# Designs tried in a protein design chat: miniprotein binders against Uncharacterized protein YPL067C. Part 14

Target 1, 184 residues: Uncharacterized protein YPL067C, of Saccharomyces cerevisiae (q02754)
Amino acid sequence: GWKWEQIKEIIESGELARLKRSRQMTDKYHEHKKRTAGLDMNQYVLQKLGWSLDEPQLENAAAKAFSSSTLYAVRANDFPYNFEPGVVHLVLWSKVALPVHSPDKAVREAARARMNAFLQAQPLLRPLLSSGHVAWFVNYPELQSVARIFHAHVLLFFPRERYSAEQVKTTVDDILSHGFEPLA

## First folded at step 6 (miniprotein)

Design x10 (from q2 with D13L L16F W20F K23R Q78L L80K)
Fold by ESMFold2-Fast, scan of step 6:
Structure x10 (fold): chain B 184 residues (1-184), chain A 89 residues (1-89)
Amino acid sequence: as target 1 above (184 residues)
Amino acid sequence: SPEDIRNLKEKVLQLFERIFELREKAFKGDPEALKKEIEKLEKEVDQLEEEIKRLARKGVDPETVEELKWEILFLAILVKYLTEEIREK
């Protein structure tokens, strides 16, 4: 599968369509899509997260994204991409959309800076951030199966030489149980 | 052995499939039936964790074992949080 340095290069180049599931996981994903063909995936995700996008607090501008723990949630990705062993694939769901692909450069850069600031501020990610082992991307709208709810793919790389499986399990469990800290 | 590795890979894929099915059923399903299926998944994941540790100690096909170890870790994480997601609906 994709090596960590290749993953970072693909994200930086914007060739996000190259980041895809293995053939085996693609087959599983297609079977799942056939079984869920009658379901509104946006509604399903909102129910799983216990969210309503009609709440008054969603009047927030993109600059206020992640300012409260009620505005986002971190979950494990159910359909792993074809990444090398040690890459943990999380999904960061947000009630406030970040226009990270805006054609307006200033808007795009501000949105990306907000996401980077949010991830850089996380104590649980500190060792990985120091070694360049945190990356993120947002699929282009045409690549999204849940297009109406903002979500970013957050990738954590735990090289086998530096981390045991138990250490990885503990760190990921902490992230999923406690969540990320709001960005003031 | 190659047979043990093939069987373990198949079990891992079958558990991902069952998790996908349970997520679908969580939208429409009976909570009591879902709890029982999740308990069965937890036990099967525990068995896979024991089996992969045994294979790792034997040094059989270390690259494939490493990949399966990470997949089993991911399965354990998904199953742990599946119960919370079902209750929260």
Scores: ipSAE 0.006, ipTM 0.420, lowest interface PAE 9.9, mean pLDDT 76

Design x11 (from q2 with D13Y L16M K23M Q78R L80R E84L)
Fold by ESMFold2-Fast, scan of step 6:
Structure x11 (fold): chain B 184 residues (1-184), chain A 89 residues (1-89)
Amino acid sequence: as target 1 above (184 residues)
Amino acid sequence: SPEDIRNLKEKVYQLMERIWELMEKAFKGDPEALKKEIEKLEKEVDQLEEEIKRLARKGVDPETVEELKWEILFLAIRVRYLTLEIREK
């Protein structure tokens, strides 16, 4: 599947539609979609996260994104994309939406800076950040199956030459069990 | 053997399929059916991890062993957190 450097190039270019599931996962995803036709996927995700968001959502609080552990959750992606072995695909769910694709450059850059600051502050990600092995993206609305809840795909690359599967499992277990640290 | 490796990979694939089925059942709110399936998934993941250890002890090459560990890594993580998500439902 996609090599780490190719993944980063695709994210940087904004051609996110090129990132796709493997053939097996694509077939299973389509089968899953057929069986869940008519189900509210936004409601399913809220139930999965134990969240209940009443409208209006925290849209005007973008600068406060990640400021409390109650405002976000990190989970493993259920239908991973076609990435090379060693890429761990997580989803960061947020009650506060970040306008990372805003046509307003200042708004877009501030939102992206907030996300980058959040990930850069994580002690568990420090070795990967130093080696350029952390990336993230937010799908455009037309690519999202869950359009009403802000979520970012967070990719962690553990080169097989440097990390065993057991070491990666320990690190990912820590992230998923304890979550990420809030950003002050 | 190559047959044992293919069989292990097939078992990983079948467990992934059962996880998706369990997610659908969790959404539909059938808690009694879920409890037994969760226990079966946890046990089967443990069995796959033990099978990989047995292959390593029988002298299957380290690269193939690591490939198999990576294939079940996401399965093991997903099963662990699916059980927590369903329990907290």
Scores: ipSAE 0.246, ipTM 0.617, lowest interface PAE 3.6, mean pLDDT 77

Design x12 (from q2 with L16W W20L K23R F27Y E71M L80R E84Q)
Fold by ESMFold2-Fast, scan of step 6:
Structure x12 (fold): chain B 184 residues (1-184), chain A 89 residues (1-89)
Amino acid sequence: as target 1 above (184 residues)
Amino acid sequence: SPEDIRNLKEKVDQLWERILELREKAYKGDPEALKKEIEKLEKEVDQLEEEIKRLARKGVDPETVEELKWMILFLAIQVRYLTQEIREK
């Protein structure tokens, strides 16, 4: 699947639709969507996160996003994309929407800076950040299956020559059990 | 042997199908019923991890063993996600 450097190039170029699921996972994703067509997927996500949600004000989003551990949650992605072995695909869910894209799909710098500051502050990500092995993106609205709840895709790359499967499992389990630290 | 490796990969595919079926049931079904199915799935993932160790002892090459470990890690992450979801409900 997509090599780490290619993934970063695709994210930077904004060609997010190219980050495709594998054939098998795409087929399973479509079948799952057919089976859940009558269900409120937004409500399901809220239930699995244990959340009730008020509509946030976008004008305060860059300052408020990630400021308290009650405002976000990190989970493994249910349908991972077609990435090379060693890429771990997480989803960061947020009660506060971070306005990453303008209508012309340009990235808003204040929103990018907030997300980057949040990820850079994470002790568990420090070795990967030093190696350039953390990337993130937010899908354009037309690519989102759960449009009413803000979420970002967070990708962690553990090269197999530097990390065993057991080391990766330990790190991912730590992230999923403890979560990320809030940004002041 | 190539047959042992193929059989293990088939078991991985079967467990992946069960994960996707459990997600469908999570949208439609009873959280307590899902808990027992997830526990069974966790035990089967553990059994695959032990089978990989057995293949290593039988002399399957280290690169193939590591590839299989990464495949099982992918399943373990998804099972961990389902376990976390059920625990927090």
Scores: ipSAE 0.340, ipTM 0.686, lowest interface PAE 2.9, mean pLDDT 80

Design x13 (from q2 with A26L Q78L E84R)
Fold by ESMFold2-Fast, scan of step 6:
Structure x13 (fold): chain B 184 residues (1-184), chain A 89 residues (1-89)
Amino acid sequence: as target 1 above (184 residues)
Amino acid sequence: SPEDIRNLKEKVDQLLERIWELKEKLFKGDPEALKKEIEKLEKEVDQLEEEIKRLARKGVDPETVEELKWEILFLAILVLYLTREIREK
């Protein structure tokens, strides 16, 4: 699957459609989707997160994104893309939409700055941030199966020569247990 | 041996499928029964971790061992996610 430097280059180039599941994972994903065909995916995700989206929350200014721990949740991606071993794929769900893409699909600087500030403020990510092993992206609307709830893909890379399985488990466990800190 | 590696890969795939099936039941199943099934998955992941250590000691090549360790770590992460989700019920 894609090596970490290639993943970063693909994200930077905006060729997000290239970041896809392996054939095996795609086949498994389709079988799962077939069994859950009676569910509205947006409703399914809201129920999973225990959320109710009020219209005021959906229309909150981007400046309020990540300002309170009640406005977002971080979860593991059950069907991660075809990445090299060592890449942990998380999904950051937000009640407040961050307008990441301009009409020409460029990443808006204000949105980039806010997302980067949020991730850079996380103590649990500090070692990975210092080595360039944290990346994120938001899929274009046409690539999303859950179009009504803002979500960003957050990728963490743990090079095998630098991290034991125990260290990776501990870090991921801490992130999923405690969540991310609100943006000050 | 190649057969041991194929058998372990099959077990990994089987557990991944069971995890996805269990996720479908999180909102509609009996919480106590779901918790017990998640505990069974945790135990089976632990067994896979022990089996890969055994294969490493038998001289299976380091790249294959490392790839399988990562696949097993991925299963452990998914089971951890299920454990947290069931606690919300």
Scores: ipSAE 0.225, ipTM 0.587, lowest interface PAE 4.2, mean pLDDT 78

Design x14 (from q2 with L16F A26L E71R F74W Q78M)
Fold by ESMFold2-Fast, scan of step 6:
Structure x14 (fold): chain B 184 residues (1-184), chain A 89 residues (1-89)
Amino acid sequence: as target 1 above (184 residues)
Amino acid sequence: SPEDIRNLKEKVDQLFERIWELKEKLFKGDPEALKKEIEKLEKEVDQLEEEIKRLARKGVDPETVEELKWRILWLAIMVLYLTEEIREK
């Protein structure tokens, strides 16, 4: 599947449909579509996270994104894209939407800076951040299966020559059990 | 052997199927009935982790071993995720 440097290049170029297509051609993706054909995916995700869309919306909320642990959750992606071995595919769910694709450049860059600052502040990601092995993207609305809940794909790359499967499992277990720290 | 590799791949695929069946049941509101099934999944994933270590020691193709290690790792992560989801209910 896609190599780490290719993945980063595709994210930077904005050709996100290419990454999603890597999943769509797998047997597991076909079975997932078959099993979820009758499900409201937005409701499924809300139930999974213990969230409600009836919660008060924060006006001009982008600056408050990630400011409290109750505003987000990190989970494993149930059906990862076809990436090379060593790429762990997580999903960061947020009650506050970040306008990372805004046509307004200042708004777009501020939203992206907020996401970058959040990930860079994570102690559990520090070794990977130092080696350029953390990347993220947000699919365009037309590519999203769960369009009503903001979520970012967070990719962690553990090169096989530098990490054992046990080390990867320990790090991922820590991330999923502890979660990410709020951004001050 | 090729037969051992095929059997392990099939078991991995079967466990992914069972995880998705359990997720569907959790969405439909029956988490208590599923705790036993999740415990069984944890044991089966542990067995797959031991099996891949055995195959690695036998000198099976390194590329195949690494692909299966990462798929088994992903199964373990998904089972952990199911455990957390039930705990939060």
Scores: ipSAE 0.087, ipTM 0.501, lowest interface PAE 6.0, mean pLDDT 78

Design x15 (from q2 with E66L F74W Q78K E84M)
Fold by ESMFold2-Fast, scan of step 6:
Structure x15 (fold): chain B 184 residues (1-184), chain A 89 residues (1-89)
Amino acid sequence: as target 1 above (184 residues)
Amino acid sequence: SPEDIRNLKEKVDQLLERIWELKEKAFKGDPEALKKEIEKLEKEVDQLEEEIKRLARKGVDPETVLELKWEILWLAIKVLYLTMEIREK
C-alpha cells in the first residue's frame, strides 16, 4: 500500500480520493454496510460517541475547536485505508467543524493551523511529530460517509526499525483510553 | 511452512470479521453476553501471538514474523475499541 512519504505528498496535493481501502477491506466495508442499511449513519455515530449536536453554532468556531475534552473524541478506524505496515489510522470526531477546505484562504489557513496546533500539543505524539510521522486530512464532503459530523483522519507512522509492536500498542492504547489533551 | 503462515493469516481474517460483527452487537446487545465474547477474542489473540512465536522458532524469516505481529497488533487495537464502545453505553 501507500508508503508514508507518498501519503504525505497526496495529502499536501489534495488528491484525497487516491487514499482508498484495499480490495479486501472494501469488500468487508460493503458487507458491514449491508448489516447497517437500516441505520442513519450520522445518528449511529452520534449514539456511539454519546453526543448531541443541537448546540448552537459557535461564531468563530475554529478558534474554539478542541478547547474542551467534551468537544471531541478519538477512535480507531474500523476500515483502514491501504497504507504500508506501521501506519495507524485513527479518526478524530469533533462537535465543532473546522472549515479546512474553505475557498477563503484566511479561513482555511486558520482552521488548518488550529488542527496542527492541537496535534502538536499532544505529549503522546511528541516523538512522532519530531520525525514527521504524524499526518492528518479531512475528506471532501462528496467522499464522506458521515457528512454531518466533522471528522479528521489522523495517521501515525511507526517505522518497524524504530518501534516494537509493544511500543506501538502502548502508545495507541494510551491515545484511545485517555484521549487527546484539550487546546486552550 | 507456507501452509502454517496461510492458516495463521486466515485465522486473523476470521477474528477481524468477528470483531466487526460484535461492534454491531455492542450497539444493540446484552452487555454480559458481549463481555464473554470479548474475553474469547482476547484469548484467541493471545493464542495467535504464541503461534507467531512458534513460527519464529521454526525458522520463519524475520520479515514475515514482523508482518504477522503487525496484523495481530491491529486485532488487539480493534478489540480495545470494541471494549470502549461497550463501556460508553
Scores: ipSAE 0.000, ipTM 0.314, lowest interface PAE 13.6, mean pLDDT 75

Design x16 (from q2 with E71F F74L Q78L L80R)
Fold by ESMFold2-Fast, scan of step 6:
Structure x16 (fold): chain B 184 residues (1-184), chain A 89 residues (1-89)
Amino acid sequence: as target 1 above (184 residues)
Amino acid sequence: SPEDIRNLKEKVDQLLERIWELKEKAFKGDPEALKKEIEKLEKEVDQLEEEIKRLARKGVDPETVEELKWFILLLAILVRYLTEEIREK
């Protein structure tokens, strides 16, 4: 699958469709598509997350993305892309949308800065951040099957030469069990 | 009745939440404990399917019944995903 440096180049270039097309075609994926055909995928995702976008905290004008653990959730990607071994593919769901693709440069940069600040604040990601082994992207609206709920793909790379299987397992399990820390 | 339908939809939401919570724990959690929780979920899904059949017999409209059946199918598929994830470990 895609090597880590290639993945970063594709993200930086904005050719996100290339990453999505790498998705492994499994019986699980085929069955999911067959069974969810015609269903409201936004409703489906909200149900699986136990969320309501009409919750009172979303109406608070002072609320910022990731400022409370109730505003986001981290999950394993249900249908991971075909990446080299050691790449962990997570999905960060947020009740507060970040306009990371805004045509307005100031808006776009502020949104991206917020996402970067959030990931940089995570203690468990610190070693990976320092080695350039954390990347993220948000698919363009045209590529999203769940367009109403903001979600970012968060990729963590654990080169097998530097990380044991047990270290990877422990880190990923902790992230999925306890989630990320809110951004102060 | 509208109350019965609302209650059943709430139970579906509760099961979806529990399934995703277990999916998060599938990677490192005790496989035996996870398997038992999955078995409990399977039994609850079966109970919901019987409740839907009961509502159909009481004359709930076919469109609502069909929607509820789709939720049960989704729950069954998600439970299958959890079982597959555990086996692949």
Scores: ipSAE 0.000, ipTM 0.065, lowest interface PAE 23.7, mean pLDDT 72

Design x17 (from q2 with L16Y W20F E71L Q78K L80R E84L)
Fold by ESMFold2-Fast, scan of step 6:
Structure x17 (fold): chain B 184 residues (1-184), chain A 89 residues (1-89)
Amino acid sequence: as target 1 above (184 residues)
Amino acid sequence: SPEDIRNLKEKVDQLYERIFELKEKAFKGDPEALKKEIEKLEKEVDQLEEEIKRLARKGVDPETVEELKWLILFLAIKVRYLTLEIREK
């Protein structure tokens, strides 16, 4: 599957459609879609997260993203993409949308800076951040099955030469059980 | 053996299918089935971890053993995530 260096290049180039699920995961995804035909996937995700999205105030909302632990949730991705072994694929769900694909450059850069600041502030990610092994992306709306709830794919790379499967499981369990720390 | 490795990988696939079925049942308003089934999934993941240890003791090479550990790592994470969701609900 995609090597870590290639993944980062694809994310930076914006050619997100090039990232894809393995044949095995595509088959599982197709079977899941057959069984959930007719379900509102946005409602499904909200119910799964225990969320109710109130009418958001869109003005300056992006600047408040991640400011409280009640505004986001981190989960393991259900159908990971075809990445090399050692890549852990998480999904960061947010009640506050970040306009990371805005056609306005200043808006786009500010939104991306907010996401980067949030991830850089995480104590549990510190060793990976130091080695350049944290990346993220947000699919374009036309590539999303859940387009009404902001979510970012957060990729953590644990090189197999440096990390045992047991160490990775411990770190990921910590992230999923405690969540990420709010950004002040 | 190669057959044992194939059987382990096949069982991983079966457990993923079961996880997706549980999520669908929970969404359709059957949350009571979820807790009991997650307990069974946790036990089966533990059994796969023990099977990998047995394969290592039977002389399967360390590289293959590590690959199998990484294979079930994501399954274990997914089952752990479901367990946390049930506890919260």
Scores: ipSAE 0.301, ipTM 0.676, lowest interface PAE 3.4, mean pLDDT 80

Design x18 (from q2 with K23L F27W E71Y Q78R)
Fold by ESMFold2-Fast, scan of step 6:
Structure x18 (fold): chain B 184 residues (1-184), chain A 89 residues (1-89)
Amino acid sequence: as target 1 above (184 residues)
Amino acid sequence: SPEDIRNLKEKVDQLLERIWELLEKAWKGDPEALKKEIEKLEKEVDQLEEEIKRLARKGVDPETVEELKWYILFLAIRVLYLTEEIREK
């Protein structure tokens, strides 16, 4: 599967469609998608998160993204990508959209800075951040199954030489049960 | 044995397939069916973890045991995610 350095290169190049699943997993995913054709994935996610996008407080809130734990949720990705062993794939859901692909450079850079600041503030991610083992990306709208709800893919790399499976499970369990800390 | 290891990996692959079936049921809005299937998945993940411990006790080498733990890890994480969702109702 894609090695960590290759994954980072693909993210940096913006060729996100290349982060594809293995052949076997891709076939299974496509079969699943055919069987669920017509289901509203946006509604499924909103129901699972207990969210409503009709809240007035979401207006003009991009600069305040992640400022309260009620505005986001972190979950495990349901379908494995073709990544090397040790890559944990999380999805960060946000009620507040970050315009990380804005054609306006200042807007784009501010949005990306907010995401980076949020991830850098997480105590549980400190060892991985220090070693360059945290990456994130947001799919272009054309690649999204859930286009109405902002979500970022957050990748954590735990090299087997430094981490046991038990340590990885403990860290991921902690993240999923307690969530990430809000950013002021 | 090679057969035990092969059987364990096949069981993991089968459980991953069942997770996609459970997501389909969740998308159709059937929370009771989802809850029962997730409880069954939790038990089967526990059984796989015990099988890995059994293989370690029977002298399977530490590197292979660790590979099996990594093989099951993503399955265990996805089951935990599903469990948290139903716990929050």
Scores: ipSAE 0.238, ipTM 0.670, lowest interface PAE 4.2, mean pLDDT 78

Design x19 (from q2 with K23R F27L E66A Q78M L80M)
Fold by ESMFold2-Fast, scan of step 6:
Structure x19 (fold): chain B 184 residues (1-184), chain A 89 residues (1-89)
Amino acid sequence: as target 1 above (184 residues)
Amino acid sequence: SPEDIRNLKEKVDQLLERIWELREKALKGDPEALKKEIEKLEKEVDQLEEEIKRLARKGVDPETVAELKWEILFLAIMVMYLTEEIREK
């Protein structure tokens, strides 16, 4: 699947539609989607995260994003894209929307800076950040199946020559169990 | 052997299918009823890890062994996530 350097180039170019699921995962994704076609996917996600349907989304409050652990959740992506072995695909859900694709340049840059600052502040990501092995993207609205809840795809790359499967599992387990730390 | 590797990959695919089926049942069904099935999945993932160790001892090349270990890591992550999803209900 897509090599890490290619993934970063695709994200930087904005050609996000090119990041496609593997054939096997795409088939399973379509089967899952067909079986869940009668469900409100926004309600399903909120229920899965334990969030209230009535909680307001603070669309214009990018500076407050990630300021409390109650405002976000990190989960594993059940249907990863076609990436090379060693890429771990996480989804960061946020009650506060970050307008990372805003047509307003200042708004867009501030939102992206907030996300970058949040990821840079994570102790568990420090070794990967130093080697350029953390990347993120937010799908354009037309590519999203859950359009009402902000979510970013967070990719962690553990090159097999530098990391054992046990080390990767330990790091991922720690992230999923304890979550990310709030951004002060 | 090529046959042993093919058989192991088939078991990986079968477990992944069961994980996705259980995710859908967790949404619609009783979470407590699924607890035993998740425990069964955890044991089957452990069994696959042991099978990979046996293949390594039989002289399967390190590159193939590493690839299989990464496929099992993906399954382990999926099972762990299914467990968390049930817990949060």
Scores: ipSAE 0.012, ipTM 0.394, lowest interface PAE 8.8, mean pLDDT 76

Design x20 (from q2 with D13W L16A F74W Q78L L80K)
Fold by ESMFold2-Fast, scan of step 6:
Structure x20 (fold): chain B 184 residues (1-184), chain A 89 residues (1-89)
Amino acid sequence: as target 1 above (184 residues)
Amino acid sequence: SPEDIRNLKEKVWQLAERIWELKEKAFKGDPEALKKEIEKLEKEVDQLEEEIKRLARKGVDPETVEELKWEILWLAILVKYLTEEIREK
C-alpha cells in the first residue's frame, strides 16, 4: 500500500482519486453500497452520528467551525484505504462546512488554515505533528458518497519501529473516546 | 505455523465482514437484537489477541507478531465503537 511520504505527495498534488482501497476492500465496499442502495446516505450518517442539521444557518457560520465540541465528531474509517501498516485513518465530521476547495484563493486558504489550526491545537496529536505524521484531505464532491455533510479524512502515522500496536491503540482510544478539543 | 497464521488472517477478514454487516443492520434493525451479536464479536477479538500471544510463545518472529497485532487493533477499535454507536441509538 501507499507509503507515508507518497500519501503526503498525493494529497499535496490533489490527485485524491489515487488514494483508494485494496481490491478486497473495494469489493466489500461495493457490496456495502449494494446493500445500502435504497438508503439516503446523508440521513444514514446523520442517524449514525445522532445529528440533525440546519444547513443554511450552519454554512453561514464557516468561520466558527470547530469552535464547540457539539459541531463535530471524530470516528474510525469503516473501509480503510490501502495504506502501509501504521497509518490510522479517521474521519472528522463537521456540521459546519469548510470551503477547502473554493476557487477563490483567499477563501480556500482561510478554510485550510482553520483545519490546520484545529489539528495543530490537539494535545494528543503533538508528538505526531512534530514528526510530520499528521495529514488530512477532503475528497472532491464527485468522489464523495456523502456529499451534503462536510467530512475530512485525518491520517495519523505511527512508524512501527517507534510505536507498538498497544501504544497506538491507547492513543486512538483516547481520541475516539474524548474527541478533539474545540478551537478557540 | 504458516497454517496458523493463514487461519488467523482468515478470521480477521470474517470479523471485518460481520462488523460491516452489523453497521448496515443498525440503520434499519432493532438495536437490542444486535447487542448480542456485538458481544460475540468482542469475544472473537479477545480470542484473536490470545492466539497472537500463543504464536509469539511458539517462536513466530516479532515483526510478524506486530503485523498481526496491527490488523487486530483496528478491528478491536471498530467493534468497541460500533457497540457505543448502537447503544446510543
Scores: ipSAE 0.327, ipTM 0.648, lowest interface PAE 2.9, mean pLDDT 78

Design x21 (from q2 with L16R W20F K23L E71W Q78L L80R)
Fold by ESMFold2-Fast, scan of step 6:
Structure x21 (fold): chain B 184 residues (1-184), chain A 89 residues (1-89)
Amino acid sequence: as target 1 above (184 residues)
Amino acid sequence: SPEDIRNLKEKVDQLRERIFELLEKAFKGDPEALKKEIEKLEKEVDQLEEEIKRLARKGVDPETVEELKWWILFLAILVRYLTEEIREK
């Protein structure tokens, strides 16, 4: 599968379509997509997160994305990509869309800076951030199955030589149970 | 023994398959009806964790034991995902 350095290079180059699911997960993913055919996946996700995007506070909120824990949610990804062992794949859902692919450079850079600031502020990610083991990407609209709700893929790499399964479990359980801290 | 390790790996694969089957029901069915099945999966994951401890006590090498713990970690992450997928509105 893709090694961590290769994953980061693919993200930096913008060749997001190259990221693959494992052979086992690809078969399961195809079965899952076939079984969910006909469902409004955007509505399904909103229902499962208990969210409404019709909330007045979402207006003009891009600069304040992640400012309250009610505006986002972090979940485990449904089907892992073909990554080397030790990569934990999370999905960060946000009520506030960040225009990280905007054709306007200033808008794009500000959105990306907000996401980076949010992840860099997380105490639970501190050791991984210092070693370059946190990466994120947002699929281009053409690649998204849930196109109307902003979501970023957050990848955490725990090299097996440096982390035990117990340490990783503790960190991941903490993230999934308590979420990330809001950004001021 | 190598056979015990292969049997445990097979059980992990079987639980993984059952999780994906329950995900199908979570998208199409009543989430409340699936809570008992998830509780059963959680107990079976706990049983696999105890089996790993038993293998460690029988002298299975630490590297193999650690590999098995990583399998259980990712299986537990899938169970967490299934639980989130069936939560109420």
Scores: ipSAE 0.339, ipTM 0.707, lowest interface PAE 2.8, mean pLDDT 79

Design x22 (from q2 with L16F E71M Q78A L80R E84K)
Fold by ESMFold2-Fast, scan of step 6:
Structure x22 (fold): chain B 184 residues (1-184), chain A 89 residues (1-89)
Amino acid sequence: as target 1 above (184 residues)
Amino acid sequence: SPEDIRNLKEKVDQLFERIWELKEKAFKGDPEALKKEIEKLEKEVDQLEEEIKRLARKGVDPETVEELKWMILFLAIAVRYLTKEIREK
């Protein structure tokens, strides 16, 4: 599977299509997905998050992204990629879309800065941030299974020689149960 | 164990069969009876999700846990579809 440094290089290069499941796991994913052919994945995700398609949208809310815990949710990725052991794959769902792929450089950089500031502010991530073991990406629209709801892939690397499985589980469970702290 | 994993996968497969049988009955029969059967299916999906978490805690390998999570995700989607078809037609 992809080593941590290779993952970071792929994200930085923007070659996100290279980050994917092994062929075997991809085949199993498609095999099981066939049993729900024609169903709307967007509706399922909204229900799982407790969100509504009918919720009002803010006109311009990018600068307010992550400012309240009601505007986002963090969950374990249900469809993991082929990463080395110790990589935890989370999905950060947001009611506020961040234009991280905008063709306008200023808009793109501001959106990416907001995401970076949000993750850097998380107390639970401090040891990993210090070691360069936190990374994130947003798939291009053509690569998204759930294109109507903004979501970022957040990757946490816990080197197996430094972290026990129990320590990793405790940290991940804490993140998933309490969520990330809002960015004031 | 391998037997526990096989049994879980077999139960998922059986639940998919039951869902598609109920989908055929969505256009016929007593709506209240169908509603109760759907509620039972929803509870069984919740129980399977907890079983997967238990297996993960017992150290079942991550790839197997991930495959089981996908199976349950698609099962939950099918139950949601059945619910919508029966209650919103």
Scores: ipSAE 0.012, ipTM 0.371, lowest interface PAE 8.9, mean pLDDT 76

